# Designs tried in a protein design chat: miniprotein binders against q9bqp7. Part 64

Target 1, 240 residues: q9bqp7
Amino acid sequence: VPQNWFPIFNPERSDKPNASDPSVPLKIPLQRNVIPSVTRVLQQTMTKQQVFLLERWKQRMILELGEDGFKEYTSNVFLQGKRFHEALESILSPQETLKERDENLLKSGYIESVQHILKDVSGVRALESAVQHETLNYIGLLDCVAEYQGKLCVIDWKTSEKPKPFIQSTFDNPLQVVAYMGAMNHDTNYSFQVQCGLIVVAYKDGSPAHPHFMDAELCSQYWTKWLLRLEEYTEKKKNQ
Key: E = the ipSAE of ESMFold2; O = the ipSAE of OpenDDE; V2 = 0.75 times the mean of E and O plus 0.25 times the DockQ between their complexes.

## First folded at step 7 (miniprotein)

Design Kc20 (at its last look DockQ between E and O 0.87; V2 from the best seeds 0.65)
Fold by ESMFold2-Fast, scan of step 7:
Parts: C-alpha cells; sequence; structure tokens
Structure Kc20 (fold): chain B 240 residues (1-240), chain A 82 residues (1-82)
C-alpha cells in the first residue's frame, strides 16, 4: 500500500456536461517547472524486467540495423508517432481548415487503423491538454478526453509495428492513463470527472487498431500501482 | 516466492560469452538457483535466472559482479522479486 495514498476519483465531480463547460475542447498549455511529468516518473522507475527487455531489444536491433541504422529507426518511429498524434488532434478538432491539413498524414496506415475506433468517439472535452495533480505534485500532457461508446474516457493513442492484443503488452501505458485521469479529476482547470480509460494501439499497415478499455475498477487497480511508482520516484530524488 | 535475476554481459567476442555463460550457470546452481533463459546477440549475452530467496539472489549477484570484474568485462546484474 502506498504511504501517501490518495483517491483517483473526486466525489465532488460528475461526468455529465455542465452548462459552463466550453463548447470547444480544452487545450491547456503544459508549463515547464521542477514538478515531475508522468513520463519522467515512469522512465525513472522502470522495473528490472523492463530495463532488461529494453536493453535486449536494443542490442538485437543494433545487430540487424547497425548503430546508425538503429538511431535512424528510433528517430523515425518517434516522428511517426508525433505525426499520428497531430493528425488525430486535427481530425477531432471542431475547427475546419480542409485545404491546409496534411493529407499525407490523414491518409497514413495508422489513421486507417483507427477508423473503426473513431466512429465510436464523440463529445470531445480536451485535446493535447496539460493536467496537474495539485496534491501529489506531478504534471502531464494527455492526448484526448472524449466519450468512447458513451463513456467519458482518457484516451491514449499509441503506434506499434507489432500486434498488442492484450493490455499487459502495453507495459506502462495503463499507468500513464490513470495518472492523467487522477490529475485531471483534481485539477482546478477542469470541472468534470473521468472514470474510464482507453488505450488505442494503431498499426502502420492499416490493420485494425486494438482498443484496450479500462473500466473504473481496473483504473483503480492501476492507480495504486502508479502511486507506488510515484513514491519510488520521490525516494530516488531524495537520495540524489 | 521466487526471485528473478537478470544478467547482461558484454565481451570482446561471442566465443568468450559461451564460457562465461557456463560459469554463471554453475554459480547459480551453487546458490540453489537455475537459468531460465539465455539469448546471445553478437558480443552480448542476456541471461534470466531464478533464485530461491532474496538473500541468495543478492549473494549470487555480488559473485557474478566480482567474476566479471576479475575478467575486466562490463556486466549489469538486476535483482527483482517476482
Amino acid sequence: as target 1 above (240 residues)
Amino acid sequence: SKIVVYVIITAPSPEELEEIVKRIEELAREHGGRVVDVEIYGNMAFIVLELPTEELAEKFAEEVRRLLEELGLRVTVLVERE
């Protein structure tokens, strides 16, 4: 049990739209400061297994591609992911600028991969928006908050070259989602409550994306694991 | 509860890795453990082991680090409770 336990859900909030809620999705800018980001906390507290598997994967790839080829490969994967997120933000934004959108980004295999998921997404509340947990002192930049099949979700868009049919295959992604959720639920910039998560793994070849829906109970379970990672990060920081 | 230990070794050549892996297997048996998996990629070996207790896993890890230090080679040993 984490020493500094805090609830993921805020009993003072509702998932129902408020009359004062903006008609356009929120996009709060991320402010850089000494407060750690969700991604920083997760990167600094990887499990021994994760460290080992990452190093083994790197060496295998370096043998296949060469050192320079591996650097180019990882750079290209990062760029593809960034462009995929930019395309999704554009698609889900209510503002129309049809002729100025990069049609090559909109026609990528990754975008084809998520089409069946996007049909079930509506009521977008936030896009590329900063969250801060005022009590637990961490920040993050979430991809999307919208209704998926009628349920308000923190949605995280992922690209993968290999199939990820099980949520366990996505490693720290569930922790990232619940960290954003807990922060948003306690962030004064937001007035609604999110109780569900969705991890969407899109594929370059256009194969149907795998959606990993996280109900309130599953989110609560991963929240406890996130609090332990945050505690580990804080202890490591005190010792540095 | 079993304790999992991860070992990463870098050697100048793949041929040297085979002998080092065998020595690590023997060392694991001396500490009541076993090798679960071994993968070699070029001049690096990746070994997964199981030890019966955290105390034996830490002793094993320390002995592996000493062995590789005496050989003048780089090693990473990670101990995790399963």
Scores: ipSAE 0.695, ipTM 0.933, lowest interface PAE 0.6, mean pLDDT 87
Fold by ESMFold2, look of step 8:
Structure Kc20 (fold): chain B 240 residues (1-240), chain A 82 residues (1-82)
Amino acid sequence: as target 1 above (240 residues)
Amino acid sequence: SKIVVYVIITAPSPEELEEIVKRIEELAREHGGRVVDVEIYGNMAFIVLELPTEELAEKFAEEVRRLLEELGLRVTVLVERE
């Protein structure tokens, strides 16, 4: 239980966006800041088990591929994730045209993987947009805010080479989603709030992506865990 | 509940690695613990252990660190309740 609980939702704010141009999603620029990012907090507060499993995986891969092969592999994985996010932002932006897009950017198993999900996505309100929680003092860059099957969600796009059919298999991703949600709901750059989350895991071979919907109750449960991680981070930095 | 400890060691040879793993297993038993899992990749061993208390887990961890430091070898010991 966190020592200082703070609500994820803002009762002073409407669920309904009142944007002046509903066809143009928000894209708040990320400002360099001394306060920690969501990803930094999560990376610095990984469990000992997670640290151990990641190092074991790394060393197995180095044994199989060699050090140079592993470096190339990880660089390629990073590049494909970056390309995936770029493609999704382009696809979901009403200001982009197909002619201005890199044709090779759209040729991806990951993009094929999410096609069935994208058909259920509408009403895009934000894309690749910065959020800041002014009270809890953390920042992030969320992927997307849009309706999924009629529910307004913070949507996080992930690539994976291994199947993730259950939300438990996504490790810290639910914490990332709720941290962005809480920050958005208390960020003066946004006039609306979001109560639901969605994690979409896409696959390189084009297999159908797995959506992991998070209703308000599930978001509240993960929010408590996020607050504990943020407390752990703060205590850790206090001792430095 | 039991305390989980994770150990990662690097040794110059597979023979030396096996000897060190055996010593770590003996140390665990001396502290009332047991080895849950061992995986070996090249010259590295990845060991999961259970110890009965935080006090014994920390003592075990310190003894493992001292053992490997005396040998001039790389070790990581992580203590976590599981």
Scores: ipSAE 0.583, ipTM 0.902, lowest interface PAE 1.2, mean pLDDT 86
Fold by OpenDDE base, look of step 8:
Structure Kc20 (fold): chain B 240 residues (1-240), chain A 82 residues (1-82)
Amino acid sequence: as target 1 above (240 residues)
Amino acid sequence: SKIVVYVIITAPSPEELEEIVKRIEELAREHGGRVVDVEIYGNMAFIVLELPTEELAEKFAEEVRRLLEELGLRVTVLVERE
């Protein structure tokens, strides 16, 4: 049980999305501060098993690709991810739809992969927007807040070369999503609340992406786990 | 409940690595444990072990660290506590 319990949902905020489709998604810039990011917290609180498996994977890849090949691979993965997010931001942004879409960004297997998800996405409220939890003292940059199948969600877009049909296969991604939710729900820059999360795993080959929907109950379960990770991080920092 | 121990070893050669892996397996048995998985990549071994108690796992980990440090080898030993 977390020692410092804080609710994921804000009872002072209305769950009802204001019926007016926001004409422009929010894009709050991330302010670099001494405040840890969600990503940093998660990376520094990996389990021993996760550390072991990651190192093993790395060594396997180095053996297969060589050192330089592995560096190139990791760089390419990062670049592909970045381009994918940029493409999605362009697709989901009403203002950028008017700008000459770099057609090259849209011609990816990952974009093809998510088409069936995008058709169910509407009411975009935020894109690449910073969130801060003032009480719990963490920040993050969320990918998207939008309605998925009529439910307002924090949406996190992921790229994968391997199928991830189960949410359990997405590692700490559920924790990231709920961390963003909790921060947004208590960030004064946002006037609305989210109760659901969505992880979308896009595939390079254009095969249909896997949507992992997180209802309010599942979000609450992962929120407890997030709080524990945050506490662990805080303790580790005190001991340094 | 069994405690999982992760060991990462880097050796100067594959042959030395094999000998070290065998020695670690023997040490695990001496502490009532067993090797669950071994993966070798070049001069690195990734070993997953199970020990019957946390105390035995920590003793095992310390002995492995000592043994490999005496040999001048790099070792990472991670004891997973349930």
Scores: ipSAE 0.560, ipTM 0.888, lowest interface PAE 0.7, mean pLDDT 91
ESMFold2 (binder alone), look of step 8: mean pLDDT 86; pTM 0.836

Design Kc21
Fold by ESMFold2-Fast, scan of step 7:
Structure Kc21 (fold): chain B 240 residues (1-240), chain A 82 residues (1-82)
Amino acid sequence: as target 1 above (240 residues)
Amino acid sequence: SKIVVYVIITAPSPEELEEIVKRIEELAREHGGRVVDVEIEGNRAFIILELPTEELAEKFAEEVRRLLEELGLRVTVLVERE
């Protein structure tokens, strides 16, 4: 177990909405400071296997596409992901925002991929919103907090490129979700408790997205692993 | 349990890598280990090895680094402790 264990859930909070909750989804801006982000911690504490596999994948892609082609491919993957997240934020935001952009949102294979998941999403409480864990000293930007099939979840949207799939660590996706969850549950900008996670993998060709639901027990298990990664990051930082 | 070692080598040409990989395979056997996987991708070799103990894995890693330094080539050696 981690040396400095801290609970993921806040006993002072409820998963039920209260009258003081805002009527519109929260969008707290991410303010950069010396405090590390979830993605920075995970990137700096990759396993030796993850580092090796990533380097081998990069080499294979560079051989296939060339150095400039690889940069273009990586840029396009990033841009597609960014557009997908922007489209989802628009769809899940108040009606006015959706109507402003709805024609463009209907053209994406990724949006077609998630339609069956979106039918089960309601009660949106936060979108593209910053979280900070003041006690554990990390920050993050979560995609969405909403009810999925009646359960309040931190929802993380992922894209997959079927014609040219790339290697990514599936192990870090659950860690990212619980890191955001633990931060939100202890962040004074939020008043509610999240106990579940959802990772949604959308496909470029419009094939049905795969939802990976994480109940409270599974979230607690991944939280322990996240605390170990955070401890490793802190130790590395002390030694540099 | 077994210790896994990851080796990444960069050489001027792919032809040089095959002989270097053979030398690394032999070096692993001298330390009671074995090669699990080898992928040569252009001018780089990606090698996965298993060693019986952390002590032997570290000794092997140091000998690999020394070998590649003597050849004037870049190498990354990662020892996964579990």
Scores: ipSAE 0.687, ipTM 0.931, lowest interface PAE 0.8, mean pLDDT 85

Design Kc22
Fold by ESMFold2-Fast, scan of step 7:
Structure Kc22 (fold): chain B 240 residues (1-240), chain A 82 residues (1-82)
Amino acid sequence: as target 1 above (240 residues)
Amino acid sequence: SEIVVYVIITAPSPEELEEIVKRIEELAREHGGRVVDVEIEGNRAFIVLELPTEELAEKFAEEVRRLLEELGLRVTVLVEEE
């Protein structure tokens, strides 16, 4: 049970459409400051199992590829993920945006992988947008807020070379999603409430992406785990 | 409930790791525990163990750290809190 518990949902907000909501998706720039990011908190509070598995994977890769080969591999994975996110932002942007679409970005296997998910996405409200939890003092940059099959979701796009058919296979991704959700629900830059999450795992070979939908109940469960990680981070910083 | 302990050992050669793993297995058994998994990747060993209580897991971890420090080897011992 986290000692400094705070609700994920804001009782003063509604998930109903609001006429004052902007007609174009919000894109608040991320201001780097002293306040920790969601990714920083998660990276600094990895579980013992996660640390062990990461070190084992890293050792195997270095033995297989060499130090330079491993560095090149990780750089390529990062670049592919970045391009995938750029393509998705372009695809989901309204017709009136001035951003020219790069045809090469739209032809990747990852984009083919998510086509069946994208057809169920509408009502985009935020893209590559910064969130800050004003009370819990953390920040983040979320990928997308949109309706998925009629439900307003924080959507997180992931790339993977290995199948991830179960949400448990995505490790800290559910925590990342609910951290963004809780921040957005309490951020004065936003007026709406999000109660659902969606993790979409796309595959390089174009195999159908796996969607991991998180309803309000599941989001509340992961929110408690996120609060524990945030608490651990705060205690570690106080003692270092 | 069993307490999981993760041990990572770095040694100058893979040959040293097999003997050290045996000693760690014996230490775990002396504390009422067992080795769940062992993977040797080059000059590093990755060991997963289970111990019956948090007190025994911590005593085991201290003895493993002491053993490896005396051997001049790098070691990481992580005790899972559940």
Scores: ipSAE 0.450, ipTM 0.852, lowest interface PAE 2.0, mean pLDDT 85

Design Kc23
Fold by ESMFold2-Fast, scan of step 7:
Structure Kc23 (fold): chain B 240 residues (1-240), chain A 82 residues (1-82)
Amino acid sequence: as target 1 above (240 residues)
Amino acid sequence: SKIVVYVIITAPSPEELEEIVKRIEELAREHGGRVVDVEIEGNRAFIVLELPTEELAEKFAEEVRRLLEELGLRVTVLVDTE
């Protein structure tokens, strides 16, 4: 599907509208239905390289930890990621009262890792919020929409045990970000235009997180790749 | 312009993988290609190869699948076109 027929940016939305109702960030619940999620599309259309690398990584982990140890490891990684996202939502949400439990979440190495990035984040518009592209028929749940260094961004928070200083090291994360961006820009539940993305890779040991900023041009490049993955998903589903 | 091929082999023991990898390396050379990387992880081998054209890559992939089937071993061959 050519990008010129399905643009990432909505021509009917200004890049200037900051419709100020910043009293509460949007949190639209994700409704599960037959419409595919960004995550499912990406999982069902992994590149040959991604399939190969994932299988090799799984084999290495199973050899090191055993089958049961590997299952426990993946469950722990999932839980740590979930707690990291919950802590970030708590930090970025306007609240007067913090519970002791919430305070404990804020003291993880991952949260220490992102402190220098959080200082540059303001104007939060959406947190853990559902998006749907009404024309392309896909849905997603984005982490955050906020200004980073004065630019409104779709922000995706990642945890990693291995350093990821290059955007290529984040695999499908740029596709995920632009898929959410394109959906939000064409979702009637939202009124603003997002043109930038930010992938933040946080580290468990508190080492400084790596921010991967995506300007409008880079987002447009990844949008083209996302459209190809979405087309591949649709073709694959049609043949089943 | 080069085509990347990924091969995953499962064998009963690690020792058998060395011989199989050498045979795959020879097949790649016969098709104008080469092995880029080999990682042996227990009883599995993970091989990355480059072939000069899509046609040669597909012929190579079919030869690899046939070889491993004749040996009674599990193999996955992924040809990265486009």
Scores: ipSAE 0.653, ipTM 0.934, lowest interface PAE 0.7, mean pLDDT 86

Design Kc24
Fold by ESMFold2-Fast, scan of step 7:
Structure Kc24 (fold): chain B 240 residues (1-240), chain A 82 residues (1-82)
Amino acid sequence: as target 1 above (240 residues)
Amino acid sequence: SKIVVYVIITAPSPEELEEIVKRIEELAREHGGRVVDVEIEGDRAFIVLELPTEELAEKFAEEVRRLLEELGLRVTVLVERE
């Protein structure tokens, strides 16, 4: 077990909606500070094997595409992901909140890919919103908190570009989801409890997205692994 | 359990990479280890090795870094500890 274990769920909170909950999804901005983000912690605690395999993949891509081509490929992957997230935020928000969003963002293979998942999503509580774990001292920017098939979930939207999928996109995704969940459950800006996660992998060609549902038990298991990564990060920072 | 070591070398010519890989294979053998995989990708070589103990893996890593320093070339040596 991690040396500094802390529970993922907050016993003082319920997944039941309160009358005082805002009618529009929360969108708290991420503030720059010395507190590490979930993504930084995960990037700084990759295994030696992960680092080696990532460097080899980068080299192979550079040899195939050239340095400029690789830079363009990486920028395009990033831009496609950004547009996909913007489109989902637009779809899931009330029109009054996102009236200035470009409707052209709604037309992509990735959006077609997730249509069958979106039919099961309702009761949106937060979109592109900052979370902070006040006790464990980390921050994150989560994609979405909503009910999926009646269960309140932290939902993480992922894109997959075929035939060369982004290698890192799936490995740490469960850890990312539970890190956001634990932070939200202990963040004073939020009043509700999240106990489930959902990772949705969307495809560029519009083929049906793959949902990976994480129940409370699975989330608890990944939470222990996240705490170990956070501990490793903290130890590495002390040695600098 | 065996200790895995990852080595990444950058050199300006394929001939230099091939020579360095051979020397690293010899160093691994001298430390009771072996090369598991070698991939040469342009101006870089990616080597996976197994060493019998953490002590031998660290000693091997030191000798690899020293070798590349003497050659004036960049190297990354990563020792995976369980």
Scores: ipSAE 0.670, ipTM 0.933, lowest interface PAE 0.7, mean pLDDT 85

Design Kc25
Fold by ESMFold2-Fast, scan of step 7:
Formats: C-alpha cells, structure tokens, sequence
Structure Kc25 (fold): chain B 240 residues (1-240), chain A 83 residues (1-83)
C-alpha cells in the first residue's frame, strides 16, 4: 500500500515558532465546496459494525424518548457542543481577557470539566479554522491549534455523557484529528508544522475531562488509516 | 478468524418477529454459525449479531436471510464484516 506517498508531516516546514506568526489566532472561514469534508468522508466510510451500532442506538433512543423526544435530545446534544466550542473559542482568544460575562448553564459543567486542561494550553495559533489538503483534496474545520504542555497540537474538544478514559473509546476522533493535521501541514494558509494531536473529552457534570494525547508516531499510525478511509470514500463516490 | 454478520429486521407483529428470529438462528446453525446477541424493540424490530466460521458461509447465510425476508415482503438489512 503506497500510503507513504502522502506523508502527514510536510518536510518543507519547521515546527519552530516564527517571528511572523500571527498575533491573533487564524480563523479561515469554511466555505461549501465540492471537495469532501473530513466529517463527510468518515460518515460515508463507517464500518459495518459502526453502522449497525449507530442504528441500534438510534432505535433504542427513539423507543425510550419517542421520535419527538429523540429529535429534542439530539438537538440539545448538538447545541451543548456548539455552545461549549463557542465558549472555548472565547476563552482561548487572546483579545478576550476574562470578559466572558454571559451566563450559560451548559458551560457550568463542561467548562469546569476542562479547567485543568486549559491551564496547560498556550500559544494559540488557530481557532475554528478551515483547513484544506491541497493535493489529497479534502477540507475540514478544526477546533484549535495551540501548545499543550509545550507541544503544538491540533486540539479537538468533545462533549460526552459517558466516560471515555481510553482513546479507543473515541471512535473516529483520532482519524479526524490527523486528517486536520495533515491538511493544515499542506495548506498554504498556514506556515507551521503540527506533529501532535489532543482529543479532550469533557463531561456535563464537571468531572475532570480526559485528555488523549497523540504523539507524532501515533499520529502517523492513524494517518495511514485515514488515507484508507479517504481512498474508500473516493471509490464509493465513483460507484454512486 | 470469525466473520460477523449483522441483521436488522422489522416484522408486522411480535409473533411473526419471533418466528423469523428462530428461523434466522436455525439458518446460522446450518451454516456452522451462532447467534451472539439479539435485541428486540417494541416487539416488532430485532437487531441480531451472528458469527459464521468462514466468509463463504457468511455470504451464503446472508443471501438466504435476504431471500427469506424478501419472500415475506419484509425490509431487511444484512451486513457481513470480517472480525
């Protein structure tokens, strides 16, 4: 398998800070395109087990909540995640010094959950920013690029009702992170190299969030799996 | 290595669903396989996980399940995945 033809890291880029690095985090807008998004690729290439489990979960929830209750539940989960991301973007923006004054009940648990992680986050370089892999032709919207414990990471913030203490519990999240990383490393809108990932799973009850750090070697392993999913997506698109 | 088969079925009644699930269990045994798990919702929908010994037997089993449910005029989803 010639997956090494498209490396995750760009040999022409340095991972060292540059004096020309933006003082304000980059926020490139995501625009609708015929080029597939990371989320679309992953959704269209779910394993048969993932499809079966998702459908079973959906039916179980509909049975418990009714169709209207299920729609309300999923809408609320989406809104909680959206507000959590908006709060984090505000908190991590260097131009918004502690002026988060709008009270938000959804922040009381999730934001408390990530406090110990945020203490180790600095040097924010991108927030809610679009990435595009110019040769592999896919796009994405990443949450955050910042230093975590001194290492530049693509950081993905997740909310969860159930504990996820192991990276294997986060399903395709590692693939999503490395897809963003590879895209950013080959996107002309960015000049730096990211070699690490971080998935942070926050909990509604304020329980300490679980950080899943991905070093360069682990990122390379998941990158190979992402390339296979992208290839599968391309083949399915030809045959639809 | 075992081959896993996932079956989703909806039947018009609990009695019909029970008969279909039993037939699917029997078909699995005829192909050297077994039922790993069965979840029934509202009495009319079943999610079945099965293990088959080979890919050939799993595909033959899947085809027989599809044929059975199509003859009954019922919607079915059968997914074959190597574990």
Amino acid sequence: as target 1 above (240 residues)
Amino acid sequence: SKIVVYVIITAPSPEELEEIVKRIEELAREHGGRVVDVEIYDGDRAFIVLELPTEELAEKFAEEVRRLLEELGLRVTVLVERE
Scores: ipSAE 0.021, ipTM 0.612, lowest interface PAE 5.4, mean pLDDT 82

Design Kc26
Fold by ESMFold2-Fast, scan of step 7:
Structure Kc26 (fold): chain B 240 residues (1-240), chain A 82 residues (1-82)
Amino acid sequence: as target 1 above (240 residues)
Amino acid sequence: SKIVVYVIITAPSPEELEEIVKRIEELAREHGGRVVDVEIEGNRAFIVLSLPTEELAEKFAEEVRRLLEELGLKVTVLVERE
């Protein structure tokens, strides 16, 4: 149990459309700050098991691909992920983008993988948008806020070359989602409430993406774990 | 509540790792613990161990670090409550 509790949901907000809501999805730019990002907090507070398993995975990959091959592999994975996010932002945004860029982005196997998920996504409210938790002092850049099967969700798009059919196999991804959710729910730049999360794991070969839906109860459970990670980060930084 | 210890060792050759792993297995046993898993990946060994208490896990971790320092080898020892 975290020492200092703070609620994930804001009782003054609603997930229903408001007359004052903009028709264009919000895209608040991320300002670099001394305030830690969600990804930094998670990376600095990885469990000992996560650190161990990551090092073992890296070693196995280096043995298979060589040092240079591993660097090329990781660079390619990063580039593919970046292109996937850019394609999704383009698809979900009503704004026009460069024709050549749109055509190139839409040809990814990852985009084919998520087609059945996108069919159930509507009412986009935010894309590639910055969030800040003013009370808990952390920031983040979320991928998307939209309705999935009628439920307003923080949606996180992930790429994977290996199957991830269970939420437990997505590691810190649920913590990342609820951290963004809690920040958005208390960020003055936003007026609505998000109570659900969605992690979508897309596959390079176009195999159907795995959606991991997180209802309000599951989000509350992961929120407690996020608060513990944030507390650990704060303690580690204070002892420096 | 079990205490899990993760050990990562880097050696110049895989042959050296087999002997070092055996010594670590013996050291764990001396501290009332046991080896849960061992994977040798080229010139690196990845060891998972279980210790009965936090105090014994900390003592074991320090003795592992000392052993590897005396051998002049890189080691990472991580102690975590399961």
Scores: ipSAE 0.669, ipTM 0.926, lowest interface PAE 0.7, mean pLDDT 86

Design Kc27
Fold by ESMFold2-Fast, scan of step 7:
Structure Kc27 (fold): chain B 240 residues (1-240), chain A 82 residues (1-82)
Amino acid sequence: as target 1 above (240 residues)
Amino acid sequence: SKIVVYVIISGPSPEELEEIVKRIEELAREHGGRVVDVEIYGNRAFIVLELPTEELAEKFAEEVRRLLEELGLRVTVLVERE
């Protein structure tokens, strides 16, 4: 698949505000169907190194915690991540949403970790919203679209127990962000253009989160890699 | 220009896995390669190797699979292709 046939940015869309831009954050529900999700494509096309490292980590954890302890650990990690996303959606949504939430959802170390990032976030355009690339036929659920330091970004909130000071240490997260970006830019439910990405890695102990900003050029580079993963997924499905 | 090979073995004991790792190291050397890293966690061994060419890496991978099959043990061999 030639990269120039499927650009990440839509030439028919402006990156400037216009009258058709949403005045309130969009929240389009994700409908599960046979169309693959971004996370499914990435999971099914992991590199051999990623597969090996994941299996080694799982075995080490099982030895340390036991089978039941490992299940509890992974369940707690997913639950904390879910609560973190729910808290951020509440913080960035209208005040009515915050009034309905348990105060404990807003007190996690992860929320303390992102406080300095949130100060630079404004102009929220979408929260927990479904995207679909009509031509490339994949779907996703993005966390947030908002201005970060004045630039409109697809923002992905991540939780981590270990420091991630370099974007290279976030693995497939840049691919996930650009996949959502490309889908949104070609999804008829949206009228605006996003050209930048932001991966925010929050820490459980409240240590300052690491923001990984992705400009238009970097997004284009990762878009090329995403297209290769999508092609690999399609070929793998065809040969099954 | 080096090719990386990942080997995951499920075996009955750490002691037996240590002996199997030595045999795999010898096999790698015979194919012009080397062991980069070894970690054993209970009944599983995780080995990272480097081979000089894709052809030698594939030949090595087949020999490793054959060795573990003869021993009646489960193995996964992953060759990082160019």
Scores: ipSAE 0.685, ipTM 0.929, lowest interface PAE 0.7, mean pLDDT 86

